VH-VL binders against Flagellar assembly factor FliW (fliW). Designs and how they scored, part 25

Target 1, 154 residues: Flagellar assembly factor FliW (fliW), of Carboxydothermus hydrogenoformans (q3adg3)
Amino acid sequence: MFILRLFSPAFGEIEADESQIFSFPEGLPGFSHLKKFLLIRHRDNSPFFFLIAIDEPEIYFILIEPSRLLADYHVELSCEQQGLLHLSEETPVLSLNIVRIPPEAKEMIINLKAPVVFNLQEKIARQIILDADYPVRYPIPLSKVKEKADAGTK
Short names: E, the ipSAE of ESMFold2; O, the ipSAE of OpenDDE; V2, 0.75 times the mean of E and O plus 0.25 times the DockQ between their complexes.

## First folded at step 17 (VH-VL; framework fv_ficlatuzumab)

Design x4 (from w1 with heavy chain Y55S W103S, light chain Y32S; at its last look DockQ between E and O 0.04; V2 from the best seeds 0.00; counts 0 for: pae E 6.5 > 2, placed apart)
Fold by ESMFold2, look of step 17:
Structure x4 (fold): chain C 154 residues (1-154), chain A 124 residues (1-124), chain B 107 residues (1-107)
Amino acid sequence: as target 1 above (154 residues)
Amino acid sequence: QVQLVQPGAEVKKPGTSVKLSCKASGGTFSDYAMHWVRQAPGQGLEWIGEIIPISGTANYAQKFQGRATLTVDKSTSTAYMELSSLRSEDTAVYYCAREDMHSGSGSTYGMDVWGQGTLLTVSS
Amino acid sequence: DIVMTQSPDSLAMSLGERVTLNCKASQSVDRSLSWYQQKPGQSPKLLIYDASKRATGVPDRFSGSGSATDFTLTISSVQAEDVADYHCQQYYRYPWTFGQGTKLEIK
């Protein structure tokens, strides 16, 4: 197993294996030079993930798995978008959305328009802008996230 | 540097249509929503609508539904706004402005780059 | 539509004074509020987004605060170059709407 060791100001010392590393051929907006990211789930069964830049680990994003909170949210990629991610019908895929939690806010803001889609087989990922008419700014009460997580741990 | 280029002025008669252009240079055109905002002389800003270049989907303020048409030409990185059935009240400066659709941690929300505006004058 | 109301409509300040501009929404917009500066004869320029975050290149003397319906833009020490119209704008619900603007002048 390949162990990656890095230090992040937000997370301290991090140990991760190669299966958690994803290549972002185009990076992310404002960080197009950052091509490799570490994906870490916040906790077992948590809908939250952290996406940490390997070359600049002070830079990170908070992601959420929307299917656990938003039953009507569906990520439908065009054929062109599927090609950019090397996807076929059998390819395992993970789709996560960037969230913002402003200080002292009672709501988190999800970008439903532009999920980050991970090809779990080839370990590549891209932020994809959906054709569907989803909002870039979708507020969700943090209490709804907590209540869903608590129900899942019963 | 990202910039949005608009023609400086247009003069039209009432009852006609106008098609205003907004050419983007720098950055990836498909990463941005293109907004259109107008400002009548001595007045505030009024949002007309937005178009999302990757899908061609447009959203309009109700006041402009049926009169405004937003389109894009991805091959030239140009957004267009057509306004029909012009009247004197449509005299204004028309701005295009971009918004980054990848908004999240480390990126901004809002219209961060604006064109210089096109002055549309509608008179007899 | 969410109506954004700014106050005052205009004001004149001495150089170096602290200026507070107000923006009130007709219903809660949480923190989905931006401020734009529009100098005479120029296009608007984004100053503040998410109620309190400064856009790139905006001087530290500009700050935003507030949530829900009541928001302020503060200029800690007014400079001559700050002569402009200031617009608030909500992006919580379509359609996006602007306040009518506040005109800032130097005496």
Scores: ipSAE 0.027, ipTM 0.640, lowest interface PAE 6.5, mean pLDDT 85
Fold by OpenDDE, look of step 17:
Structure x4 (fold): chain C 154 residues (1-154), chain A 124 residues (1-124), chain B 107 residues (1-107)
Amino acid sequence: as target 1 above (154 residues)
Amino acid sequence: QVQLVQPGAEVKKPGTSVKLSCKASGGTFSDYAMHWVRQAPGQGLEWIGEIIPISGTANYAQKFQGRATLTVDKSTSTAYMELSSLRSEDTAVYYCAREDMHSGSGSTYGMDVWGQGTLLTVSS
Amino acid sequence: DIVMTQSPDSLAMSLGERVTLNCKASQSVDRSLSWYQQKPGQSPKLLIYDASKRATGVPDRFSGSGSATDFTLTISSVQAEDVADYHCQQYYRYPWTFGQGTKLEIK
């Protein structure tokens, strides 16, 4: 069994297995040179995830599972987008959204326009810009999600 | 300016249902969560629940879970609260109130705009 | 649920006096606390949010303070138009909860 060990300034020493490593063929916007990322759930049952760049562990993103917050938010991919991710009907898929949580903020800002979609079978992922009219910046008070986040820490 | 308009009064019998409306004007309906709060005669305020913009996701106080249903019609900028299995104890003024969901320094937490309330009387 | 307790239940003050209303939470709500004013026969009006921020149009004589579990609404010089019920409310955790209210009258 392959075990990845890396040090991130934000997280300290991290151990993960190969099932948590995803390839980003195009990287992420602003970080096109970074092709490998580690995906870690914040806590058990937490809606939050961390996406950590393996080659530059000081770079990381906070992701959230939108289904945990929004009942009618649906990620619909075009055939072309599905192809880029090698998706089929049988492919297990995870869709997460990047969030920004400024220090001492009362709210988080979620990007609903461009989710990160993970092919859990082939371990490839991409940030996809949806055709649907979703906001790039959608604020949610932290009080709206705090219980769900805290539940994962218990 | 933003205004929330509610019907004046409703009279219902026990065991029936009521659907109260709250029409918003003068703002962006989808940028505000809509809360419902009631006040029994001579009593304090009681939070019923809220409906979140964009998705229509609703949160309820446990006391009203399964009995209250919050919905919105974005085309008419109207929020609705349906309360079923009415009881005499449900007699109260029911308020709708918005919460700002905008980001940044201009955000105002809490309920900054209230409707005039609907008096619901439940009696046999 | 977080229980909000206000004190006193009622008070009568003379014009121009300093008024202090208290609100206590059963557990920390950080600064997620609002105050509302409800005049007789009217809907509640937001006075203070985030414990100490004054809502738009609220007179300077109103101020909020506190954090965690203990909060205070102060009227530096009470006026006749301040006769109302005052409600505190936490939005730190669901369900949102209100205090039982404080009734302010003028002697």
Scores: ipSAE 0.019, ipTM 0.628, lowest interface PAE 6.0, mean pLDDT 90
ESMFold2 (binder alone), look of step 17: mean pLDDT 89; pTM 0.921

Design x5 (from w1 with heavy chain Y109W, light chain R93K; at its last look DockQ between E and O 0.91; V2 from the best seeds 0.85)
Fold by OpenDDE, look of step 17:
Structure x5 (fold): chain C 154 residues (1-154), chain A 124 residues (1-124), chain B 107 residues (1-107)
Amino acid sequence: as target 1 above (154 residues)
Amino acid sequence: QVQLVQPGAEVKKPGTSVKLSCKASGGTFSDYAMHWVRQAPGQGLEWIGEIIPIYGTANYAQKFQGRATLTVDKSTSTAYMELSSLRSEDTAVYYCAREDMHWGSGSTWGMDVWGQGTLLTVSS
Amino acid sequence: DIVMTQSPDSLAMSLGERVTLNCKASQSVDRYLSWYQQKPGQSPKLLIYDASKRATGVPDRFSGSGSATDFTLTISSVQAEDVADYHCQQYYKYPWTFGQGTKLEIK
């Protein structure tokens, strides 16, 4: 019912509903003052998401769904971390990882050490540093992502 | 203005250890990885390792594995590199340099701020 | 380790000339390549990152290009203040590695 309209230099005019707005009580590293973000899927069935700061729409992150790329990557949260996100066994959760993609790059770098976890029920999210020994920088060919996206549409 | 401040020089004997400091001012500390790079006289740059305070992780070049130790003091925004078993070949200028770990749309990769370097002389 | 090789080792150019510095990687580093300028007696300064993005405050006469294994730093019109050593560096795979550097002088 509620429609958010904002302009981002990178994306132009964006329209979204309240279901796409997430609160980041602690913000993100380097952006602790930004508490509200818009989560948008890149395209239908795309593993890519954009996380756009509502108060500063020029600031955005690229996120990816790791489950579609890495079978052995598991996000395990401590009880404390679960508490911070108000998670229970019945809580719908989305876990995404921030990626960096230089212009015209053929590979992206994924942060596997610190995923962004979304409570889809309460619309709160937080970047969590995992205890597991995952790399902060993990390169993946973009072509593999495309293949997975195409396979999902078949 | 963000600055990294390093001591000017250190003189050590072979077989000893040195702990070099790098104090950051004018910005956030934990949001950046701190790299250490050295340069022998008349030579190119050599990457030693990095420490990422926000994640509590460090990575080392194999050449320095077990001999270099990177640490940080978040309360003082100071990074440290300890190098043990010093030898004459370790004589060089040692730089600390930060890398942006924000990973947002405006983030800059690479080492965008450097210290002035510390000249380490290892001689008998 | 990924070996970075720069060429030439040194060059002398006249003011206003176009300068081209090369950097080659022993394997693909995609576009995870930076260029640094180091003036005599100074610390390195970031010029280019992500192969072609200028760092803050870098003059427009500097530009980076290339991908995979071959990269180029170009100065469209060299100035006196451009006298320095130039270093390329890959951050695609650990350990990070630098080229041996190119020394640029003015005739």
Scores: ipSAE 0.872, ipTM 0.939, lowest interface PAE 0.5, mean pLDDT 94
Fold by ESMFold2, look of step 17:
Structure x5 (fold): chain C 154 residues (1-154), chain A 124 residues (1-124), chain B 107 residues (1-107)
Amino acid sequence: as target 1 above (154 residues)
Amino acid sequence: QVQLVQPGAEVKKPGTSVKLSCKASGGTFSDYAMHWVRQAPGQGLEWIGEIIPIYGTANYAQKFQGRATLTVDKSTSTAYMELSSLRSEDTAVYYCAREDMHWGSGSTWGMDVWGQGTLLTVSS
Amino acid sequence: DIVMTQSPDSLAMSLGERVTLNCKASQSVDRYLSWYQQKPGQSPKLLIYDASKRATGVPDRFSGSGSATDFTLTISSVQAEDVADYHCQQYYKYPWTFGQGTKLEIK
């Protein structure tokens, strides 16, 4: 039994359960009114995710998990930011970054300044602006992403 | 519908500073990067820099680093560019332009709204 | 800095003709290339971004193509209102840079 059925112009019919739904108390830039998003992984072991607005499913974001691609990238949250996300020492957390990929591009642009941080227990998420001087527009080859994914299968 | 309103002209002496304004109306100010681009008489377009209010960041072309300062006033939806140590080669039309920074599906990546420009004349 | 070079410098065309404007980057800019139209005495207007995507309200007669270092803007059937300077611009690496422009006139 699927808890949620959703039609998206980009993805067609989507069937998901409640565990994939996250509350965004402040939405995302340009979409502060959108409070609930569906997070789905592109495919097994892929670093890519899609974040789809439940109330306006034509609106979506492409996210990437940077952990194996960018060794020096560190998401450090202030005490206030941790509080806004209801984080404690045991809370499972996922940090993803929004990317832009033009048609036929060989490189994507990653927003390293403002990751989207997910509280996996309480199912809340926020885009967090880091204090560190990370770039908003960081290019990385898509071929590097494919090689990282393939290496993970060995 | 978004409009960027700039003053028509400014006249300054060499060695002084100018602070140019760009007021946004009819839209959400914080969802955009604000760019500044100049065009000297009979010349092409030259990018000066950008400010991105939601991230609190600014980026400058190296030749303007230290001379140009980009700021915003969110309460009045106004962007500013201050240019110091003016010289005659700074005579140009100065445009502000907005770029969509949503990064969601359907986002435009280019500077899709431009002000009408301010003509800065630097002369004795 | 990435230098953007446009050709030709100017071009005069009859109404209804196909126009091709060229833009070459000094190094690869991938697909991070836009085209702007600047009519006489006016501000630039975005036509094409991401090398080939039309901005809102841009007529279908405008199209963009290319990747890496070589890009074209095509006007399939030029109209009187298309008289303008056309600028390409890369947004792959800071600083953003524009080509010098191509002036399109109707003969």
Scores: ipSAE 0.776, ipTM 0.889, lowest interface PAE 0.8, mean pLDDT 89
ESMFold2 (binder alone), look of step 17: mean pLDDT 89; pTM 0.921

Design x6 (from w1 with heavy chain A33D; at its last look DockQ between E and O 0.04; V2 from the best seeds 0.00; counts 0 for: pae O 6.6 > 2, placed apart)
Fold by ESMFold2, look of step 17:
Parts: sequence; C-alpha cells; structure tokens
Structure x6 (fold): chain C 154 residues (1-154), chain A 124 residues (1-124), chain B 107 residues (1-107)
Amino acid sequence: as target 1 above (154 residues)
Amino acid sequence: QVQLVQPGAEVKKPGTSVKLSCKASGGTFSDYDMHWVRQAPGQGLEWIGEIIPIYGTANYAQKFQGRATLTVDKSTSTAYMELSSLRSEDTAVYYCAREDMHWGSGSTYGMDVWGQGTLLTVSS
Amino acid sequence: DIVMTQSPDSLAMSLGERVTLNCKASQSVDRYLSWYQQKPGQSPKLLIYDASKRATGVPDRFSGSGSATDFTLTISSVQAEDVADYHCQQYYRYPWTFGQGTKLEIK
C-alpha cells in the first residue's frame, strides 16, 4: 500500500493510503476528465464525506450517507449498472449523495436522483442516475443530520 | 466563452403554438440546468421551468404545466421551449438561461449565462 | 408559491451614495436567494447567490445579506453604470419566483 500525499487549497496537505482512492471510469458530470478521487470521511461518526480529485485537488464534492437520515430512500441498480460497477451479491458497496450547504444555511440540498456508488472491493465508482422518480434538489434540515448522527452512535 | 443564442422575434396568433430555440455555442450544456424565464413588456421576471439533460428531468411552474414543454437536442446543443394555446397575455421576451448544477467546489449557483431573449408577440 | 416582495419600487440616487434594496419572502427561503441586475434593454446578470456570495466579475461594491425572509442588496458607492432594474429570486422551493424588481436611477 502506498501513501498518497496531496495538496488541496481547501484541505491543505493530505496523507492517504491506497484504500481511499477510487477510479471513476467516466468521471463525474462536468468533470469527465477526472478519473481518480480520494474519499475521506469528515470525522468518525459523521455522515459526511469529501471526494477530492487527485489530479485537480482544488475540485472536491461534499457527500452524505443517506441511510441514517432517509429511511425510505432506496438505491436500486439495474443489471447493467451493477455490471458497470462489477457488483455481485457479496460485494461491499457504499452509496453516497452529493450535497450543497450554503454558508450559514439551516438546510442542505441533497441530489437524491444521482447517488455516487462505490465498489469497496475493486475501488471503482460511478454516479448512477436512478430510474425511480427522486428529486435532484431535496432540502433537509442540518439539525436532522446532527440528531440522527448522534442517535446512531448510541 | 459560452453564449446562448436565441432568435430575435416571433409573431403568433392566439390559440396556436410556438417552439422557441436556445442554442449553446462555445461550450457544452448537457451537464447544466437549463431554465426558461419570461418578461412581459415593462414587467418583472417569471420562471417557466427547467430541464436537466443528463437526468432527463424537467420541472415546470404550475401555471405552465400542460402548456409548456421543455426539450433538448444534445447533438446540436439546443434547448427548446414549446408553448401551446397562446394568449395575448403570453406576449413577452422569453429568455433561456444556464445554471451550473455540478455542485462541486467552485460552482456558482444561479442562472449565470442568459440568452438575449426572443420577443414573442401574440395578437390576432 | 413563495411571493417575493421588493422595496422600494424605484429610487433615484446621486453618484457615490450608498444604496440599500430590500427583498422579503412570504416564507423562509433560508439562504437560497439570488440577486440579478438587468440594465435597460439587456438580459439579467447574476450578482449575488446564496444570499451573500458575489458572482464572478461582480464589483466589490455589491454585497448581499440576510436569511430566512428578509434580504438586502447593498451598493456601497453607486456608479453611473449601476442604473438598472434589480431582481431578487428564491430557489428554495418550486416554483422558483422573482420579486417584482426595483428600478435604480441616477438623479
């Protein structure tokens, strides 16, 4: 395993290992040229993650794990989508959603239509557009995020 | 530098339909949120709806649902708005506008590129 | 629908004066509020988004503040080129709505 050293204007110097690096064969919308991203959890017990472009580390996304906040949100992948991610029934998978949080906002906005799905074994990931009719802009109170995170640790 | 190019004017009779175009030049728009906004003479701005080509989704103000249809042609980078059952109250300048919806670091939010507008006149 | 109400409807200012334009939402829009400048005969131009963030290329004399229902656009020292209509817009809940506009003129 190699230690990656990366400088990001937003995060400063970052040290990460191979297990945190994911290949994005198609990149992300608007960033199709960026094929490798570093995934960092914000803190232990935090539902937030950062996804940082390795080749252009000024570019990053804020992600959230929705399962602790939205019990009725289900990521259903088609057979084709499962194949593109090299998924089998035993493959460990992580599904995260891109969010935006304006400064001093009381609510964040979650893109529920297009989660980012990670194959944790093969270290590949893709943004998946769901067939279900989920909104692209879904507001949720930040107080709900903190309350659910605290409750989930007990 | 990206530009949204719209025809200057259209004249239509009440009860007919119009299909307005908005062509992106100098950039791609498939990854952007495309908005349509109108402005009646001497009046304020009114949001009609949006289309997000990569998700294949469109949202409309309730006032325009059933009358407005937003589409895109990705091969020509052209957005379209069709408005049916025209009335004289539909006389306005119709703008298309682009919003960055990548939500990455450095994204601006809001309609940051606008077409010059098409003046639609609906009269008998 | 969330109604956005701007005040005043119009005002005339001398060059170099401080201008304050107000926008009030009928219900909370949090920080999801933008301001647009529309010069005579032109398309709108984005000035401020997320209540207080300046769009690229917008002069420092423009600033935005507020949250929830009460928002302000401030021009610290009015220039001749600032003659325009100014619109606030919420993007918190569909449908997206604009205020009726404030017309700024130079005396």
Scores: ipSAE 0.732, ipTM 0.881, lowest interface PAE 1.2, mean pLDDT 89
Fold by OpenDDE, look of step 17:
Structure x6 (fold): chain C 154 residues (1-154), chain A 124 residues (1-124), chain B 107 residues (1-107)
Amino acid sequence: as target 1 above (154 residues)
Amino acid sequence: QVQLVQPGAEVKKPGTSVKLSCKASGGTFSDYDMHWVRQAPGQGLEWIGEIIPIYGTANYAQKFQGRATLTVDKSTSTAYMELSSLRSEDTAVYYCAREDMHWGSGSTYGMDVWGQGTLLTVSS
Amino acid sequence: DIVMTQSPDSLAMSLGERVTLNCKASQSVDRYLSWYQQKPGQSPKLLIYDASKRATGVPDRFSGSGSATDFTLTISSVQAEDVADYHCQQYYRYPWTFGQGTKLEIK
């Protein structure tokens, strides 16, 4: 079994398996050269994930499951976008959104316009700009996220 | 008091590249997005792009994609914009401006602190 | 791209008069709209954000209103120091876009 070990300044020593490693063929904005990322859930039942660059572990993103917070948020991909991710109807997919949580903030800012979509079968992912009319910045109270996280543990 | 300091002017020839700097003093550099906006003589403001220092990620207007590169040096609290393949039409004052993303409902959105701008003149 | 259109392009007002500047978006930008003041030879200054919130240090004679596609910047009693170009900007969707600006002069 393949085990990845890396050190991230923000997280310390991390151990992960192959199932948590995703290829980003185009990288992410500002980091086009970074093609491999580690996806880890913050905590059990937490809506938060961390996306950590394997080649530069000091670089990481915070992601969130929007479905757990926003009932009306739906990710619809075009055929072209589905093709880029090798998605079919039977392909297990995870859609997460990048969030910014500045220190001492009472709210987080979520990008609803451009989710990160993961093909869980082929372990490829890409940030997709949706055609739907979603805002680039959508504020969400941290208290709301906490409530949802707590509800998931019950 | 937070300040953004930019060089006064740059003169370049067409086809060359320029790298403009924006040094921030005061505050926490990583807590703000850094935007770049230019203004041609007698014209309105044009958004070039932004970089998110906390992540190092950048967003660009389509017009500048592939030609503009935004970077930051967190150790010196300095943002950079490199613009390649310069044209006469690139002659403008280039501003850096920060956006405070510290707070949600209590945050100040928009670009609340601006540099003095750098006049870039592109001429043969 | 979201197109921002300001009106009028320019206006001259007398001291103490009420000034109304308009900004229209080609599509809804919700409340993600900012106003900037740019005095001659100076950098822009943030006046209003989130359509109606005054930035720090902005006089109370400035006010912003509107939502979705129609926005207004109002100066209740224009002063000599208010001579400037005024720019609206949406930050609802990338790319961020500005209006063409409105030039305010005093008669």
Scores: ipSAE 0.016, ipTM 0.633, lowest interface PAE 6.6, mean pLDDT 89
ESMFold2 (binder alone), look of step 17: mean pLDDT 89; pTM 0.920

## First folded at step 19 (VH-VL; framework fv_ficlatuzumab)

Design y1 (from x1 with heavy chain D31E; at its last look DockQ between E and O 0.85; V2 from the best seeds 0.85)
Fold by OpenDDE, look of step 19:
Structure y1 (fold): chain C 154 residues (1-154), chain A 124 residues (1-124), chain B 107 residues (1-107)
Amino acid sequence: as target 1 above (154 residues)
Amino acid sequence: QVQLVQPGAEVKKPGTSVKLSCKASGGTFSEYAIHWVRQAPGQGLEWIGEIIPIYGTANYAQKFQGRATLTVDKSTSTAYMELSSLRSEDTAVYYCAREDMHWGSGSTYGMDVWGQGTLLTVSS
Amino acid sequence: DIVMTQSPDSLAMSLGERVTLNCKASQSVDRYLSWYQQKPGQSPKLLIYDASKRATGVPDRFSGSGSATDFTLTISSVQAEDVADYHCQQYYRYPWTFGQGTKLEIK
């Protein structure tokens, strides 16, 4: 099992599995030169993720599972967009949204217009601009984040 | 250094339209929202709206909805604000300003770069 | 719309004094608040964002604090070059709104 060791100023020493590394063939807007990112869940059962640039570990993004907040938010990709991500009906996909969370904030701002879509099989990802009229800035209280029911309390 | 360049002044008559320009130089363009803010003489700042080129979206204050139109030319890194049905009350300095839309750890939020402003005078 | 109210409207301070400017929101804007400095005849300059983060190049004497509805910009030791109008702005909900501004002068 290949373990990636990375130092990020914000997170310190990070040990991650190779399975957590995603290729961004086009990078991210403003970071086109960054092609490899580490995706780490904040904590167990947390809807929050960190996306850390491997080549520049000082650069990271905070992402969230929108399903934990918004039941009616649906990411629809065009055929072209699906092709770029090598998606098929059988491809496991993860869709996350970038959020802004100022220090000590009780509210977050979610970008619903441009989710980051991950092909979990091929480890390819891309930020996709949706055609749907979703807001770029959607404020929502952090307290509205749905916690996964701990399956273990039987 | 990133700069937003605006024309110095415009003079218009009431009822006419004006199209103000804001040209970005020294950096990227599409990854930033362009905000338009005006300031009447001796008054505070008033937000008009924003355009986010990378997403192709614009938002307006209700006061300016239907009267202000924000556009961009990505090829020239230029933002435009057209204001129609001009009134004397529209006399003000109009600023464009950018906001980082990267939302990464190194991003500075707020309007971090401002144009020098365009003085619009609306008079009969 | 969220109304931003600054206080005082104006103040005159002596060099080296501590200056406190206030900004109040009509409803909570959480931490989505910026402060701008506008010197006479110049464009506004970003000082503080996210209520307490200093923008690049902003001197350490400037600090922002507060949350929800009450915010403060503090200058620990006012300098002659700090003569300006100061504006607070919320970016929590559209439309974005500014305070009316506070004018700072030196005695």
Scores: ipSAE 0.901, ipTM 0.945, lowest interface PAE 0.5, mean pLDDT 95
Fold by ESMFold2, look of step 19:
Structure y1 (fold): chain C 154 residues (1-154), chain A 124 residues (1-124), chain B 107 residues (1-107)
Amino acid sequence: as target 1 above (154 residues)
Amino acid sequence: QVQLVQPGAEVKKPGTSVKLSCKASGGTFSEYAIHWVRQAPGQGLEWIGEIIPIYGTANYAQKFQGRATLTVDKSTSTAYMELSSLRSEDTAVYYCAREDMHWGSGSTYGMDVWGQGTLLTVSS
Amino acid sequence: DIVMTQSPDSLAMSLGERVTLNCKASQSVDRYLSWYQQKPGQSPKLLIYDASKRATGVPDRFSGSGSATDFTLTISSVQAEDVADYHCQQYYRYPWTFGQGTKLEIK
C-alpha cells in the first residue's frame, strides 16, 4: 500500500493513501502554482472534507458536499468543462463546495457559484464556475449540517 | 506589497457621469473582490458595491442599482466604477479596496488593501 | 439594510488607558463583523475580522469580541498613534454596512 507522509501545521502528521491525491491542472484561485492536493474526510460521519496542498501543507480548504443540504442545487457542467475533467457518462464524480466558518460562528458561508469537481477515476479536479446564477456567499446554519449528518448516521 | 492607485480628484456637473479608476500596482485583481466605498465630507463610510472578476459577479447596494456599474480590465489590473446621473449628494471621497476571496487557510476576510481615494466634487 | 450603531460617538483618553468601543447591529450578523481604523487624512485600515481575528501587522493591544448583535473593540493600552476614527462593518448580508464611527482622541 502506497503511503503519503505529510506534515501540516493544522493537522500534524498525516499518513494517507496515494489514491486520495488529486491533480489540479490549474490549481485553485490565488494558488495556481499548487497542482497536487490531498482530499480527506473530516470524520466518518462528517459532511466536511479537507483539501490540503501537498507542496505547501499549511494551505488547506474546507469543503462540504451540498447534495444533502440543498435539494435545488444542481451542478451542470458545460461540454467544455466535462472535457477538461475527462468525464464520460460512467466516470465517478464528486462535487464539493468551499466554505468558510469563522470561530464560534453559528452559520457557515458556502461558495455555490464555484464547486470543486473531482474525477475519481483519473484523479483530476478543478474548480468550476457555474453558468447558473448561484451566489458566491451563501449562509447556511451549522445546525442544519448537524441535522443532516445525524439523519444519515441513522 | 500591492498598492491601489487612484486619481486624486475629479470635478463634474450634475446630470453627467463619471468613471473612476483603481489600478493595482505590484499585484492583480483576478482572484479578489474589488469593493467601492465612499465617504461624504464629515460622514461615515458607505458601501457601493463589489465585483468578483473570477466568478463574473457584481453586487450593488440598492440605492446605487441602475446608477453604478463596476468593471475590471484584467489586462491592465484596473478596476472601474461608473456613476451616472450625478448630483451634489454624490460629492465624496471614493475608495477602492481589495478583499481576498481564496477562502483557504490563512486568508484574511475583509478589505485589507485600500486605495487613497478620489475626491469627486459635483457642482455647477 | 442592517444598521450598525457605534458608541460612544467620540471619547478622549489618557495614554496607557484601556479603551472599549461598542458596535451594535440591528439584527444578528453572527461573527461576520470587522473593525477598521481610519487615521486623520488617511484611508481605512483593517484591524479585526470575523469579530475577533487580528489582521496581519496589527498590534496585539487591539482585540475584538462579541457575536450576533453586540461587538466590542478593545485597546488594552492606548498609544498616541491610535488617534483615529474606528468603524465597524458587517459582511453577513448585502448590502454591507458600516457603523457611523467612533472618534478616539488623546487628552
Scores: ipSAE 0.801, ipTM 0.899, lowest interface PAE 0.9, mean pLDDT 90
ESMFold2 (binder alone), look of step 19: mean pLDDT 89; pTM 0.923

